# VHH binders against Sushi domain-containing protein 2 (SUSD2): the designs that were tried, part 7

Target 1, 195 residues: Sushi domain-containing protein 2 (SUSD2), of Homo sapiens (Human) (q9ugt4r445to639)
Amino acid sequence: RLASAFGDPHFVTFDGTNFTFNGRGEYVLLEAALTDLRVQARAQPGTMSNGTETRGTGLTAVAVQEGNSDVVEVRLANRTGGLEVLLNQEVLSFTEQSWMDLKGMFLSVAAGDRVSIMLASGAGLEVSVQGPFLSVSVLLPEKFLTHTHGLLGTLNNDPTDDFTLHSGRVLPPGTSPQELFLFGANWTVHNASSL
Key: E = the ipSAE of ESMFold2; O = the ipSAE of OpenDDE; V2 = 0.75 times the mean of E and O plus 0.25 times the DockQ between their complexes.

## First folded at step 1 (VHH)

Design q7 (framework vhh_7aqx_2)
Fold by ESMFold2-Fast, scan of step 1:
Structure q7 (fold): chain B 195 residues (1-195), chain A 122 residues (1-122)
Amino acid sequence: as target 1 above (195 residues)
Amino acid sequence: QVQLQESGGGLVQAGGSLRLSCTTSGRTFSSYAFSWFRQAPGEEREFVGAITWSGGSTDYADSVKGRFTISRDNAKNTFYLQMNSLKTEDTAVYYCAADWEYGSDLYSYDYWGQGTQVTVSS
């Protein structure tokens, strides 16, 4: 099933719930204990092509690890429109080839503007540039049913519990914008668990 | 997925008024903003004004502040540019555009209309 986050940032959960959360910091997009999958994203004001900061926030980096795999981060490059890929905090070069077979994952880059990651479990990520921010899509195979938590929701074919807090408490349908901001803030990454 | 269609252009006398419309179709998101740009013959495309999808914030180019107003009608999925006190210098093709954030940076916009001609005669 597909979930995505893009723009300012707009989220679509695995069960199809739409919401926006204009956060500042690092957040858990997805956790799945089934394979020890972790997907984290950074939300901050962007930098436009002329060097000015945007008024809103969006995703500027995403990092992923599954089990004992390598840690890969995809972030906006210093140059406008491009992406940087980091492997265990070291910047990778794709000038000689557009793909890499890493520990626990396969990476592919399309001319620096789109990155695809396939994990050993079959989970996948696609990262691209949308204006001054990232667009992130996450694809999960059916074996992850009932095993997901985070901003991208609980994959269980029931959208009414997509706003589940880290504590397990559920915000009901019709949640106010203020409560949605609290939902987002509740999934903040603490330094000790940061990728 | 967002489609933009402009209408309302035409010929108007200096000092007159004209209202442009931009109808959106397909799914729109609350994070998307709406803007107007214009391009005079032989010139580069320039920013005119912008509004958030919610309508809570607006920005205008200095040359049009106080004369032009952007508004929206959610029931019609339509956005407007009300142009008052038109000058011959306002003659241009007017484009509506949409993106996740409003602003004057031409390169940040992903969705564009086809343009509508506005001619202001002396």
Scores: ipSAE 0.000, ipTM 0.110, lowest interface PAE 18.0, mean pLDDT 73

Design q8 (framework vhh_7aqx_2)
Fold by ESMFold2-Fast, scan of step 1:
Structure q8 (fold): chain B 195 residues (1-195), chain A 125 residues (1-125)
Amino acid sequence: as target 1 above (195 residues)
Amino acid sequence: QVQLQESGGGLVQAGGSLRLSCTTSGRTFSNYAFSWFRQAPGEEREFVGAISWSGGSTDYADSVKGRFTISRDNAKNTFYLQMNSLKTEDTAVYYCAARPGYTLYSRTPSEYDYWGQGTQVTVSS
């Protein structure tokens, strides 16, 4: 089961719900208590090739941890427009090899602007550059059915509850753009739980 | 900072087996990739084998593939080199080496930050 976030940023949940949320800050894309999986993303104005900021926001970094695994962050490199991969906040080098076997995950890079992360549970992330922002896809195996929360929705084959707040309250289908902004803001990461 | 200490070297007959151990200091064990290198008399240090910090990936020099196995035991802060079917050309001083887990293991000696003092392995005919 695939979910995605890209562009300004546009989100597609695991159950296929589409929405846009122009946040500024760090947000929970996905939490799954089954394996203690956490995927967090940073949304902020982008930097264009001429050094100017974009008017809207998009994803500029994504971080992941599952259980006692390493913490890996993939972010846009300053000024170059490529990707940096950080392991427990230290920048990794792929000069020797295009892949790394880390604690609880496997990383691979392709063509310098695509990163794949495979977790012990079988969950996976693919991260690429799309203009001034990241494009992120998350793949979950079937065992995660009924165990997900966050901006990428509740994976349960029912799209009507994809806008579930941290409190468990569900926003109804047909929620307004202003109410969708509140949904997004509700999944803000606070420093105490930040990856 | 990490400190490495080898043990298990000695004399063994060709066709025999030997297990080397490398014990590390402190709480850094799970953060490091580990490798074994060796140096025969009059030669430069050569790569023998490596293990990723997760233990899920290993790499070996062609000369030892199928005969040597590298492993790690995080509970003991120790990693090992199991040497089977030893040959006289395996005679060398064996060194364990470590680099931070935020980089991949390397086949190049100059890319390692920490080294043991070495342990002698002698294989007789």
Scores: ipSAE 0.000, ipTM 0.121, lowest interface PAE 16.0, mean pLDDT 77

Design q9 (framework vhh_7aqx_2)
Fold by ESMFold2-Fast, scan of step 1:
Formats: sequence, C-alpha cells, structure tokens
Structure q9 (fold): chain B 195 residues (1-195), chain A 125 residues (1-125)
Amino acid sequence: as target 1 above (195 residues)
Amino acid sequence: QVQLQESGGGLVQAGGSLRLSCTTSGFTFSSYAFSWFRQAPGEEREFVGAISSSGGSTDYADSVKGRFTISRDNAKNTFYLQMNSLKTEDTAVYYCAADLRFGSSYWELAEYDYWGQGTQVTVSS
C-alpha cells in the first residue's frame, strides 16, 4: 500500500486521504510497532528570489530506521540541488557503485535525484526531488494492516480515522485548516525519539 | 533558564587541532538542532557548521569543509566542533547557537534565538 508526501507538502495517506500541512520542523510520517519502523521527515519553508522565506513549506529531509537497522537520512544538498544520503552523519559516496547493502536495509541511487530504500520487513521508501523540495513515497506490505500511525495515517482500509493523534483521538473528516495544523503539529519530533 | 556555554578554546599552531564543546541546560537537548558561528577580529559573525536534531545531517561553511566536524552527545547535553588542520584565518571567537523553535536549524545568523558567550581560538603561524 502506497502513501506519499510531496510539494507544499501534500500528503496522501495509505487509505487514500488527501491533505496539506505546512509544518516547520521534524515530523513523524510513519511509526509501526510491528517491526519498530520509524519514518521521520523535516519540513522547511521555501526561499523567494528576494531572500525571504515562503509561508508554504516542503520536505527537505527524510530519515528511516527499522528495529536495530542502520539509520539512513536522505536530504537535499543545499549547494548542488541534488540528494545526499547519510549513514549516522556520514555522507555516503556512490561513485564506485549505485547501491549499498546496509544493516537491515538495501539502498540504491539513480542519477543522483532518486533514492530507493528497501527494509527487511519489505517496507520501502522512494525519495526524489520535486522542485525545491523532496517527494517521498512509502510502500507497506499487507502485514502492516492495523499497525501504522503518523502523518501518513492508519492503514486499516478505513479512511475516517486517518487523522488520528498520538493520544488516539480521531479528528473528523473535513477538518478545517486550523484543525489540520493541529493534527500535523501533534506528530512533531522534539525528543529522544528523533532520528 | 536556557544556557549555552562554550569551552575548549585556546592557542594552537597552524596545522594543529582543537575541540570545542558547548554544554547546554534549560531545555530538552535531544529535540533541537545546533550550530557554530565565529567572528574574526574586525569581521562580521559568520556560520561555521550545523547539526540536525536527529544528528543525521550536518552542514558546513565552504571555508571549513573537510577540516571541521560537528557532533553531538545527547547523554551529556553537549555538542562539539572538532577543528583539524587549523589555519591562521581560523582565528576568531567561536559561538555556539541553538534554534529552539522546531528542532530544525538553518545556517543563517538571524535564525537563532540563543547563543553562548564565545570562546577565543587563536592560530599562530
């Protein structure tokens, strides 16, 4: 099952719910206790030609870990406009080969603008550049049904509970922009769980 | 209540190394991104390096890339700047800084709300 975040950023949950959340900071895209899967993303404002920040934001980095796997971060390279892949703060080089077999995950890079990550559970991420921001897609196998939470929603074939807060409280469908910001803000990463 | 304090500055010969520390208190250290800035005599304060809240991303000024490394130790509420292959041009007062809004940091000076008081680094020829 596919969920995505791209652009300003626009989110599509695993159950197909669409929403936009212009956050600033780090957020939980996905957590799944089944395999201790965590996917976190950083959202930052864009920059106008006059040097001022836009009110709209987009994703600039995404990080993933599953259980005891290595921690991998994919981010925009500020100077080159391409992607950088980091393993525990160390920038990885793909000059000798386009792939790496890491602890608990497989990594591949295509043309410097697309990164694919496949985890031991079969969960997958694809990260690419969309203008000044990242586009992130997450693929989950069926065994994750009923085991997800975060900005990408609850994968249970019921879209009415996709706006579930960390407390378990559900925001109703058709939430206002202010309530949607509350949903997004509820999934901020500001503590020891940060990747 | 929020405090940042630098240490580890001093006099070193060109080609040498120094490690700066910034100890912090008054906030949840692991939640926030941190940066180092410096100010040379008669110059404006400039960005040196930054580390994300996750520790997964670092950024550096072009003048220090490959020579300086920023790192963090969440258990000690401290972050560091390892300075290698020092040049006389690296002589400056070094400041640590924190962006305590969202746990993400930008390299721009005006982004930061909290600063240390500075530690002097002098590189002799």
Scores: ipSAE 0.000, ipTM 0.109, lowest interface PAE 16.5, mean pLDDT 75

## First folded at step 2 (VHH)

Design m1a (from m1 with I100W; framework vhh_7mjh_2; at its last look DockQ between E and O 0.70; V2 from the best seeds 0.00; counts 0 for: pae E 5.2 > 2, grease 24.5 > 24.2)
Fold by OpenDDE, look of step 2:
Structure m1a (fold): chain B 195 residues (1-195), chain A 122 residues (1-122)
Amino acid sequence: as target 1 above (195 residues)
Amino acid sequence: EVQLVESGGGLVQPGGSLRLSCAASGFTFSSYAMSWVRQAPGKGLEWIGRIYSGGSTSYNPSLKSLVTISRDNSKNTLYLQMNSLRAEDTATYYCAKGRWYFSGSEYTFDYWGQGTTVTVSS
């Protein structure tokens, strides 16, 4: 099942719910206790080609870890328009290689603007540059049904519970933009949990 | 053609230390996870540990305290540091290349070296 986040930023949950959340900070896209999968994203104002910041926010970094796997962070590379990849907080160079067999992960970089991460669980991520922001796609196998939480929703083929708070409280479909902002803010990454 | 050449083996006294090297060629070394395995005389293969492309390591729990695996991608070289060697560590040591992806399981290799022999004896 596919979920995505792109633009400034627009979210499509695993169950197909669409919403926009323009918070600034680090947020939980996905948590799955099944494999201790964690996907986090940083939202910041974008930098246009002329050096001016956008009024809205977009994703500028994505970090992922599953269990005891390595930690991979993909972020916008300053103002070059490309991607920078960090492995356990260290910047990687892909001058000689386009892929790496990492602990619990398979990492591949294509054309400097797209990163694919395959996890041992079968989960996958694609991070690409789209304008001044990142686009993130997360693909989960069926075994993750009912086991996901975060901005990308609960994967259970029920879109009515996609706005589930960290507490487990479910906001109804048709929630107002103001309430959706609070929903997004509710999934702020705590410092202790930041990848 | 993939080649793995181990070196550094020899005779060492109990309690001694030894550093083995594995020179790799014929593939993009920096992309692959690499492992060390050993075979004692008359015994089966034993997995020692693995180092992933990024430098993370995984070890056989029974040997973790005695071994350290490292790599130098600029030299296409894999290393095995062994400390506090015992007679039971006498074996032929092999470096092994991980497969293309997800080499997290033990004994998942596609190429081996010819091995280097370590003898621990007083």
Scores: ipSAE 0.773, ipTM 0.885, lowest interface PAE 0.5, mean pLDDT 93
Fold by ESMFold2, look of step 2:
Structure m1a (fold): chain B 195 residues (1-195), chain A 122 residues (1-122)
Amino acid sequence: as target 1 above (195 residues)
Amino acid sequence: EVQLVESGGGLVQPGGSLRLSCAASGFTFSSYAMSWVRQAPGKGLEWIGRIYSGGSTSYNPSLKSLVTISRDNSKNTLYLQMNSLRAEDTATYYCAKGRWYFSGSEYTFDYWGQGTTVTVSS
């Protein structure tokens, strides 16, 4: 299954629910205990090529770790407009290769604007540049069915519980934008060290 | 065109230490995870550990306290540091290069060096 986040930011969950969450900070996109998979993103105002800020927010970084894998962060590069990859909090230089065999994952970089990550579980991430922001896609194999939580929802072929809080309570799918903001804020990352 | 050349083996006393090297050429060394494997006389292959492109390591749990794997990507060289050696560590030690297969989380080893022999004896 595919879920994505892009634009202002707009989210499409694994079960197909659409919503917008115009938050600012770091958020859990996905947690799956089955493989100890964690995907987090940072949302903030963007900077256009003319130096002005966007009116809304969007994703500017995404980070992933599965189990005891290496930790990879992909973020918008300062000053150059492309993508920058960090491995365990240190910037990678791709001067001699376009791919790396990392602990628990395979990392591939295409051009200055696409990064692909394949995890040992078979989960995959694709990150690309979209205007002043990132576009993030997450692909999960079938074994993750019923094992996901976060802003990208519960993968169980039932979109009505995609807005599940930490407590297990479910917000209705027709929830107002203000109530959706509370759902998004519920998934705030308090350990900013993973970015 | 791929070459892996191990060195640094020899005779060492029990309790001693030894550092092995593996010089790599003919491929983009910095992209690949690299492994050390050993084979004691008359026995099968035993995986020692792996070091990934970014420097992270994974070790055989039975050997973890005895070995440290490192790499220098600027010199295309893989290292194995061994400490507190015992007679059962007598073996031929190989460095290996492998591939990741997308249908599973398995590595296979495509290329091996000829090995360097370590003998632990007094």
Scores: ipSAE 0.280, ipTM 0.708, lowest interface PAE 3.5, mean pLDDT 79
ESMFold2 (binder alone), look of step 2: mean pLDDT 82; pTM 0.812
ESMFold2, look of step 5: ipSAE 0.109; ipTM 0.609
ESMFold2 (binder alone), look of step 5: mean pLDDT 82; pTM 0.812
OpenDDE, look of step 5: ipSAE 0.650; ipTM 0.848

Design m1b (from m1 with S56R; framework vhh_7mjh_2; at its last look DockQ between E and O 0.04; V2 from the best seeds 0.00; counts 0 for: pae E 12.6 > 2, placed apart)
Fold by OpenDDE, look of step 2:
Structure m1b (fold): chain B 195 residues (1-195), chain A 122 residues (1-122)
Amino acid sequence: as target 1 above (195 residues)
Amino acid sequence: EVQLVESGGGLVQPGGSLRLSCAASGFTFSSYAMSWVRQAPGKGLEWIGRIYSGGRTSYNPSLKSLVTISRDNSKNTLYLQMNSLRAEDTATYYCAKGRIYFSGSEYTFDYWGQGTTVTVSS
């Protein structure tokens, strides 16, 4: 099942719910205890080609780890229009090859603006540059059914519980923009858990 | 104790096909991604590809068109199908498990087998 986040930023949950959340900070896109999968994203104002900042926020970095795997972070390169990839907080170079087999994951870079990450569980991520922000797609195999939490929702074929807080409380469908902001803010990454 | 035992190697004509097997024991096979690697005479270790626990595969781009990795979890066995073999495919082939990371120019694995040798010659 596919979930995504793009733009300023617009979210599509695993169960197909659409919403926008313009928070600034680091947020939990996905947590799955099944494999201890964690996907986090950083939302910041974008930098236009002329050097000015956008009014709204968008994703500027994505970090992923599963179990004891390596930690991969994909972020926008400073004003180059491309991507920068970090392995365990060190910048990777793809000058010699466009792929890398890492601990618990496989990484590939295409054309400098798209990164694909395949995880040992079968989960996959694709991070690409779209304008001043990142687009993120997360693909999960069926075994993750009922095992996901975060901004991308609970994968269970029930869109009515996609706005589940980390406490387990569910906000109703059609919640107000103010409540949606609270939902997003509720999934702020704690400092101790930041990838 | 983790054990990996490769088999299926041998002499094959150019253009031929070969299927290698890796029998795994000592761990929950179905829970781990597995890789195939090879080492040609006088050359370094080359990663061939990986199959994840969910069945998804990833390959070395230079070999993708010639190899297929599969697994049978009921038999704790990993497979490598190779087609259209060339002389340059002559190597010892290893299956590998566990922590796999790139260091400089080489891949390191927690566990790998004794290997099975494939010789492609007319």
Scores: ipSAE 0.007, ipTM 0.238, lowest interface PAE 10.4, mean pLDDT 88
Fold by ESMFold2, look of step 2:
Structure m1b (fold): chain B 195 residues (1-195), chain A 122 residues (1-122)
Amino acid sequence: as target 1 above (195 residues)
Amino acid sequence: EVQLVESGGGLVQPGGSLRLSCAASGFTFSSYAMSWVRQAPGKGLEWIGRIYSGGRTSYNPSLKSLVTISRDNSKNTLYLQMNSLRAEDTATYYCAKGRIYFSGSEYTFDYWGQGTTVTVSS
């Protein structure tokens, strides 16, 4: 099952719910206890050449770890239109080869603007450049059914519970913009849990 | 030409065991990570696991207790040992070589074979 986050930032959950959340900070896209999978993203305003921020926010970085795997971060490379990949907070080079076998994951890089990550669970991430921001797609095998939480929702073929807060409270379908901001803010990453 | 030829499939009783083989040619086998994937009838692809050039393995956690991947670099052969087979393990099993790519909602690889069919039936 596929979920995506892209644009300013627009989210399509695993069960097909669409929403926009113009947050600023670090957020939980996905947590899955089944494999101890964690995916976090950073949302920021874009910076124009005159120093003025864009009106909305978008994704500028994403980080992933599964169990005791290495920690991989993919981020925009100083607004040059490319992606930068960090392994355990150190920049990786792909000048010699376009792939790397890491602890618990396999990376593939295409043309410096697309990064694919395969995790031991069979979960996959694809990160690409989208204008001043990045786009993230997450592909989960069916064993993750009922095991996901975060901004990408609960994978259970029931979109009515995609807006589930940490407390377990479910926001109803047709949620107002104010309530959507509550949902997004509820999934904020704090410094101690940041990847 | 890269060639991957799976063998060892067949009909097996529930609770049985089976070892699949993948004969590889056309590349330096010992230098590449190799994967097993499967596809049950009417279902999508399911990644089973990967064995790296250094011998480390990574498995799909839901299958980890049921499977063991090994390789014999002197024979250019990849193996999948499966134990305690169940009806849900009925599938076509493929070995794969190379980088992992995502296209839509599917995984694909640089090269993979035609597969070998395992049927688990009473």
Scores: ipSAE 0.006, ipTM 0.231, lowest interface PAE 12.6, mean pLDDT 75
ESMFold2 (binder alone), look of step 2: mean pLDDT 81; pTM 0.813

Design m1c (from m1 with T57D; framework vhh_7mjh_2; at its last look DockQ between E and O 0.07; V2 from the best seeds 0.00; counts 0 for: pae E 19.0 > 2, placed apart)
Fold by OpenDDE, look of step 2:
Structure m1c (fold): chain B 195 residues (1-195), chain A 122 residues (1-122)
Amino acid sequence: as target 1 above (195 residues)
Amino acid sequence: EVQLVESGGGLVQPGGSLRLSCAASGFTFSSYAMSWVRQAPGKGLEWIGRIYSGGSDSYNPSLKSLVTISRDNSKNTLYLQMNSLRAEDTATYYCAKGRIYFSGSEYTFDYWGQGTTVTVSS
């Protein structure tokens, strides 16, 4: 099942719910206790080609870890229009290689603007540059049904519970923009849990 | 053609140390996880440990305290440092190239070297 986040930023949950959340900070896109999968994203104002900041926010970095796997962070490169990849907080160079066999994951970089991450669980991520922001797609196998939470929702073929808070409280479909902002803010990454 | 050539084996006294090397060629070494395995006379294969492309390593719990795996991607070389060697560590040691598909939490390996023999004896 596919979920995505892109633009300023627009989210499409695993169950097909659409919403926009323009928070600034680090947020939980996905957590799954099944494999201890964690996907986090940083939302910031973008930098336009002329050097000015955008009015709205977008994703500028994505970090992923599953269990005791390596930690991979993909972020926008400063003014290069490409991506920078960090492995366990160290910048990687892909001048001589386009992929890496890492602990618990496979990392592939294409043309400097797209990164694919395959996890041991079968989960996959694709991070690409789209204008001044990142686009993120997360693909999960069926075994993750009922085992996900975060901004990308609960994968269970029920879109009515996609706005589930940390507490387990579910906001109804048609939630107001103000409430959706609170929903997004509710999934702020705690400092101790930041990848 | 993929080639893995182990070296550094030999006779060592109990309590001694030894560093094995594996020279790799015929593939992008820096992209692959690499493993060390060994086979004692009359016994089956035993996995020693693995080092991933990014430098993370994993070990057989029974051998973790005695071995360290490292790599030099600039030299396409894999290393196995062994300390406090015992008679039971007598074996042929092989380096192995990892595959790019998952088996649980790890990758398997598809190529092996010819091996280098280590004999621990007083």
Scores: ipSAE 0.557, ipTM 0.800, lowest interface PAE 0.8, mean pLDDT 92
Fold by ESMFold2, look of step 2:
Structure m1c (fold): chain B 195 residues (1-195), chain A 122 residues (1-122)
Amino acid sequence: as target 1 above (195 residues)
Amino acid sequence: EVQLVESGGGLVQPGGSLRLSCAASGFTFSSYAMSWVRQAPGKGLEWIGRIYSGGSDSYNPSLKSLVTISRDNSKNTLYLQMNSLRAEDTATYYCAKGRIYFSGSEYTFDYWGQGTTVTVSS
């Protein structure tokens, strides 16, 4: 199943729920205990083509680790508007080679603006440039059913529980913009959990 | 700065065995995949295999039955065990760190050492 986050930032959960919130900081997109999968994103003002900052926020970086895999971050590159890939906080170069076989994952890079990550569990991420921000898609195999948490929601074919807080409390359908902001803030990455 | 120092090469009779070592420094060894490559006289580089910090590995299919790669993260050391050596295994053997490049029929890497020479001769 597919979920995505893009734009300002707009989220489409694994079960199809749409929402936005204009937060600034680092957030949990997905945690799945089944494989110890963690996906985090950074939301901040973007840089327009003319060098000025956007007035709202969007995703500028995404990081992933599964179990004891390498930690990969994909972020917007300066000046050129492409993507930069970091392995365990060290920048990778794809000068001649468009792919890298890493611990627990496989990376593929297209034209400096699209990065695909395949994890040992079968989970996949695709990151691309969209305007001043990046766009993220996450694909999960069926074994993750009922095993996900975070801003991309609970994968269980029931969108009514996609707004589940850390406590396990489920916000009701029709949640107000103010309560959606609280949902987003509830999934803020704390310093000790940052990838 | 990254430094890789191979050792354990020498003269070996056909059918013999040899273990090569690679001492690594200048980076967090346990965080990186490491590779062995070799170069026979007058030939291009031939990759042997790659091992990840968690112990999984990948080998050149033509060499898989002859070699075993291992690592000791506590000693920052990479190993290559070679068995049933043949004259065609005569080469300089290198350990390597970094990205894998493929250009034409050859691999190359960001960093490799000075190498250790293995000569297999009766």
Scores: ipSAE 0.000, ipTM 0.095, lowest interface PAE 19.0, mean pLDDT 73
ESMFold2 (binder alone), look of step 2: mean pLDDT 78; pTM 0.785

Design p6a (from p6 with S31R; framework vhh_podentamig1; at its last look DockQ between E and O 0.30; V2 from the best seeds 0.00; counts 0 for: pae O 6.3 > 2, unsure alone 63.4 < 65)
Fold by ESMFold2, look of step 2:
Structure p6a (fold): chain B 195 residues (1-195), chain A 118 residues (1-118)
Amino acid sequence: as target 1 above (195 residues)
Amino acid sequence: EVQLVESGGGLVQPGRSLTLSCAASGFTFSRYYYGWYRQAPGKQRELVAAISGGYTLYADSVKGRFTISRDNAKNSIYLQMNSLRPEDTALYYCVAKGWETYLRSDYWGQGTQVTVSS
């Protein structure tokens, strides 16, 4: 099942719910207990090619870890608007080959500034550049049909509970923009849980 | 004991299709990803496609033409190659690569030759 985040930032959950959350900070896109999968993203104003900041926010970085895998961050590169990949805060080089085996992950970098991350569980991420921001897609195999958490919703073929807070409280499907901000802010990454 | 055995290579005309198969025995999928790499004469080995569970990825040169798949019941990995071009001519390897760093082992098949010419 596919979920995505793109633009300023617009989210499409695993069950198909659409929403926009224009927050600033670090947020939980996905937590899945099945494999101890965590995906976090940074949202902030972007920098356009002419050096000016965008009016809204969008995703500029995403980080992922599954179980005891390496921690990988993909972020916008400051100078080129392309992507760079970090392992333990150290930039990886793909100049000699377009792929890399890491602990629990396989990375592939496409010529069009696209980074694909294949995880041992069968989950995958695709990160690409979209204007001043990055676009993130997350694909989960069917075995993740369980209680996933975060901004990408609860994968259970029921979109009515996609706005589930940390507490388990569910916001209704017709949630106002103000209540959507509550949902987004509720999934803020705190220092102890930051990847 | 782990083993990878490729089959399905051959000589085909441009524009046609071919299916490569790889029989994998002794592997636990959670410990490995599976894939196809190829090497043309005088070139470096390159990734063609990889699969882990439900996630697949492809080299740009084959995306939209090739499909990797896995049949867990048969312990087999497949590469469906459509719209073949002379540039796809290479020795194709099935590979299993470990996710865990303490294993640090890659397993490669012997390769199966694909030749695309008129």
Scores: ipSAE 0.278, ipTM 0.671, lowest interface PAE 4.4, mean pLDDT 81
Fold by OpenDDE, look of step 2:
Structure p6a (fold): chain B 195 residues (1-195), chain A 118 residues (1-118)
Amino acid sequence: as target 1 above (195 residues)
Amino acid sequence: EVQLVESGGGLVQPGRSLTLSCAASGFTFSRYYYGWYRQAPGKQRELVAAISGGYTLYADSVKGRFTISRDNAKNSIYLQMNSLRPEDTALYYCVAKGWETYLRSDYWGQGTQVTVSS
């Protein structure tokens, strides 16, 4: 099942729920205890070519780890242009090869504007440049059913519980923009858990 | 006892096809992801293809020619190699890697030789 985040930023959950969340900070896109999968994203204002900031936020970085795998971060280079990839907080160079065998994952970089990450569990991520921001797609195997939470929702073929908070409280599908912001803010990454 | 046993290698002419097989035993097949590596004489070992769930990855040099697949019922991984080239000549290895915290070991086969020559 596919979920995605793009633009300023628009989210499509695993169960097909659409919403926009313009928070600034680091957020949990996905957590799954099944494999200890964690996907985090950083949202920031964009930087235009003239040096001015956009009004809205967008994703500027994505970090992923599963179990005891390496930590991979994909971020915008200078918030514009191509991608920069970090392995355990060190910048990777892809001048010699287009893909790498990492601990617990495979990494592929295409044309400097798209990164694919294949995880041992069968989960996958694609991060690409879309204008001044990143687009992120997360693909999960069926075994992750009922085992996910975060901004990308609970994968269970029930869109009515996609806005689930840490507490387990579920906000209604037709929740107000203000409450929707609370949902997004509720999934802020805490300092100790930041990848 | 954990084992990965490769087979299917051999000598073929350019343009021909081979299918490599890797039979896994001694561990839970579904708890690992798999790949094929190759090492030519005097060169470093390189990743050829990998498979995890429905995801597959290929080295640029083999894209469009090689296909990695798995059969869970047979605990086996396969590499279909089409349109073989002399530069594909190498010892091919099967590898199994776990993703769980307590599964820290990679398992390797002994390799199967593929030689492409006119």
Scores: ipSAE 0.021, ipTM 0.278, lowest interface PAE 6.3, mean pLDDT 89
ESMFold2 (binder alone), look of step 2: mean pLDDT 81; pTM 0.821

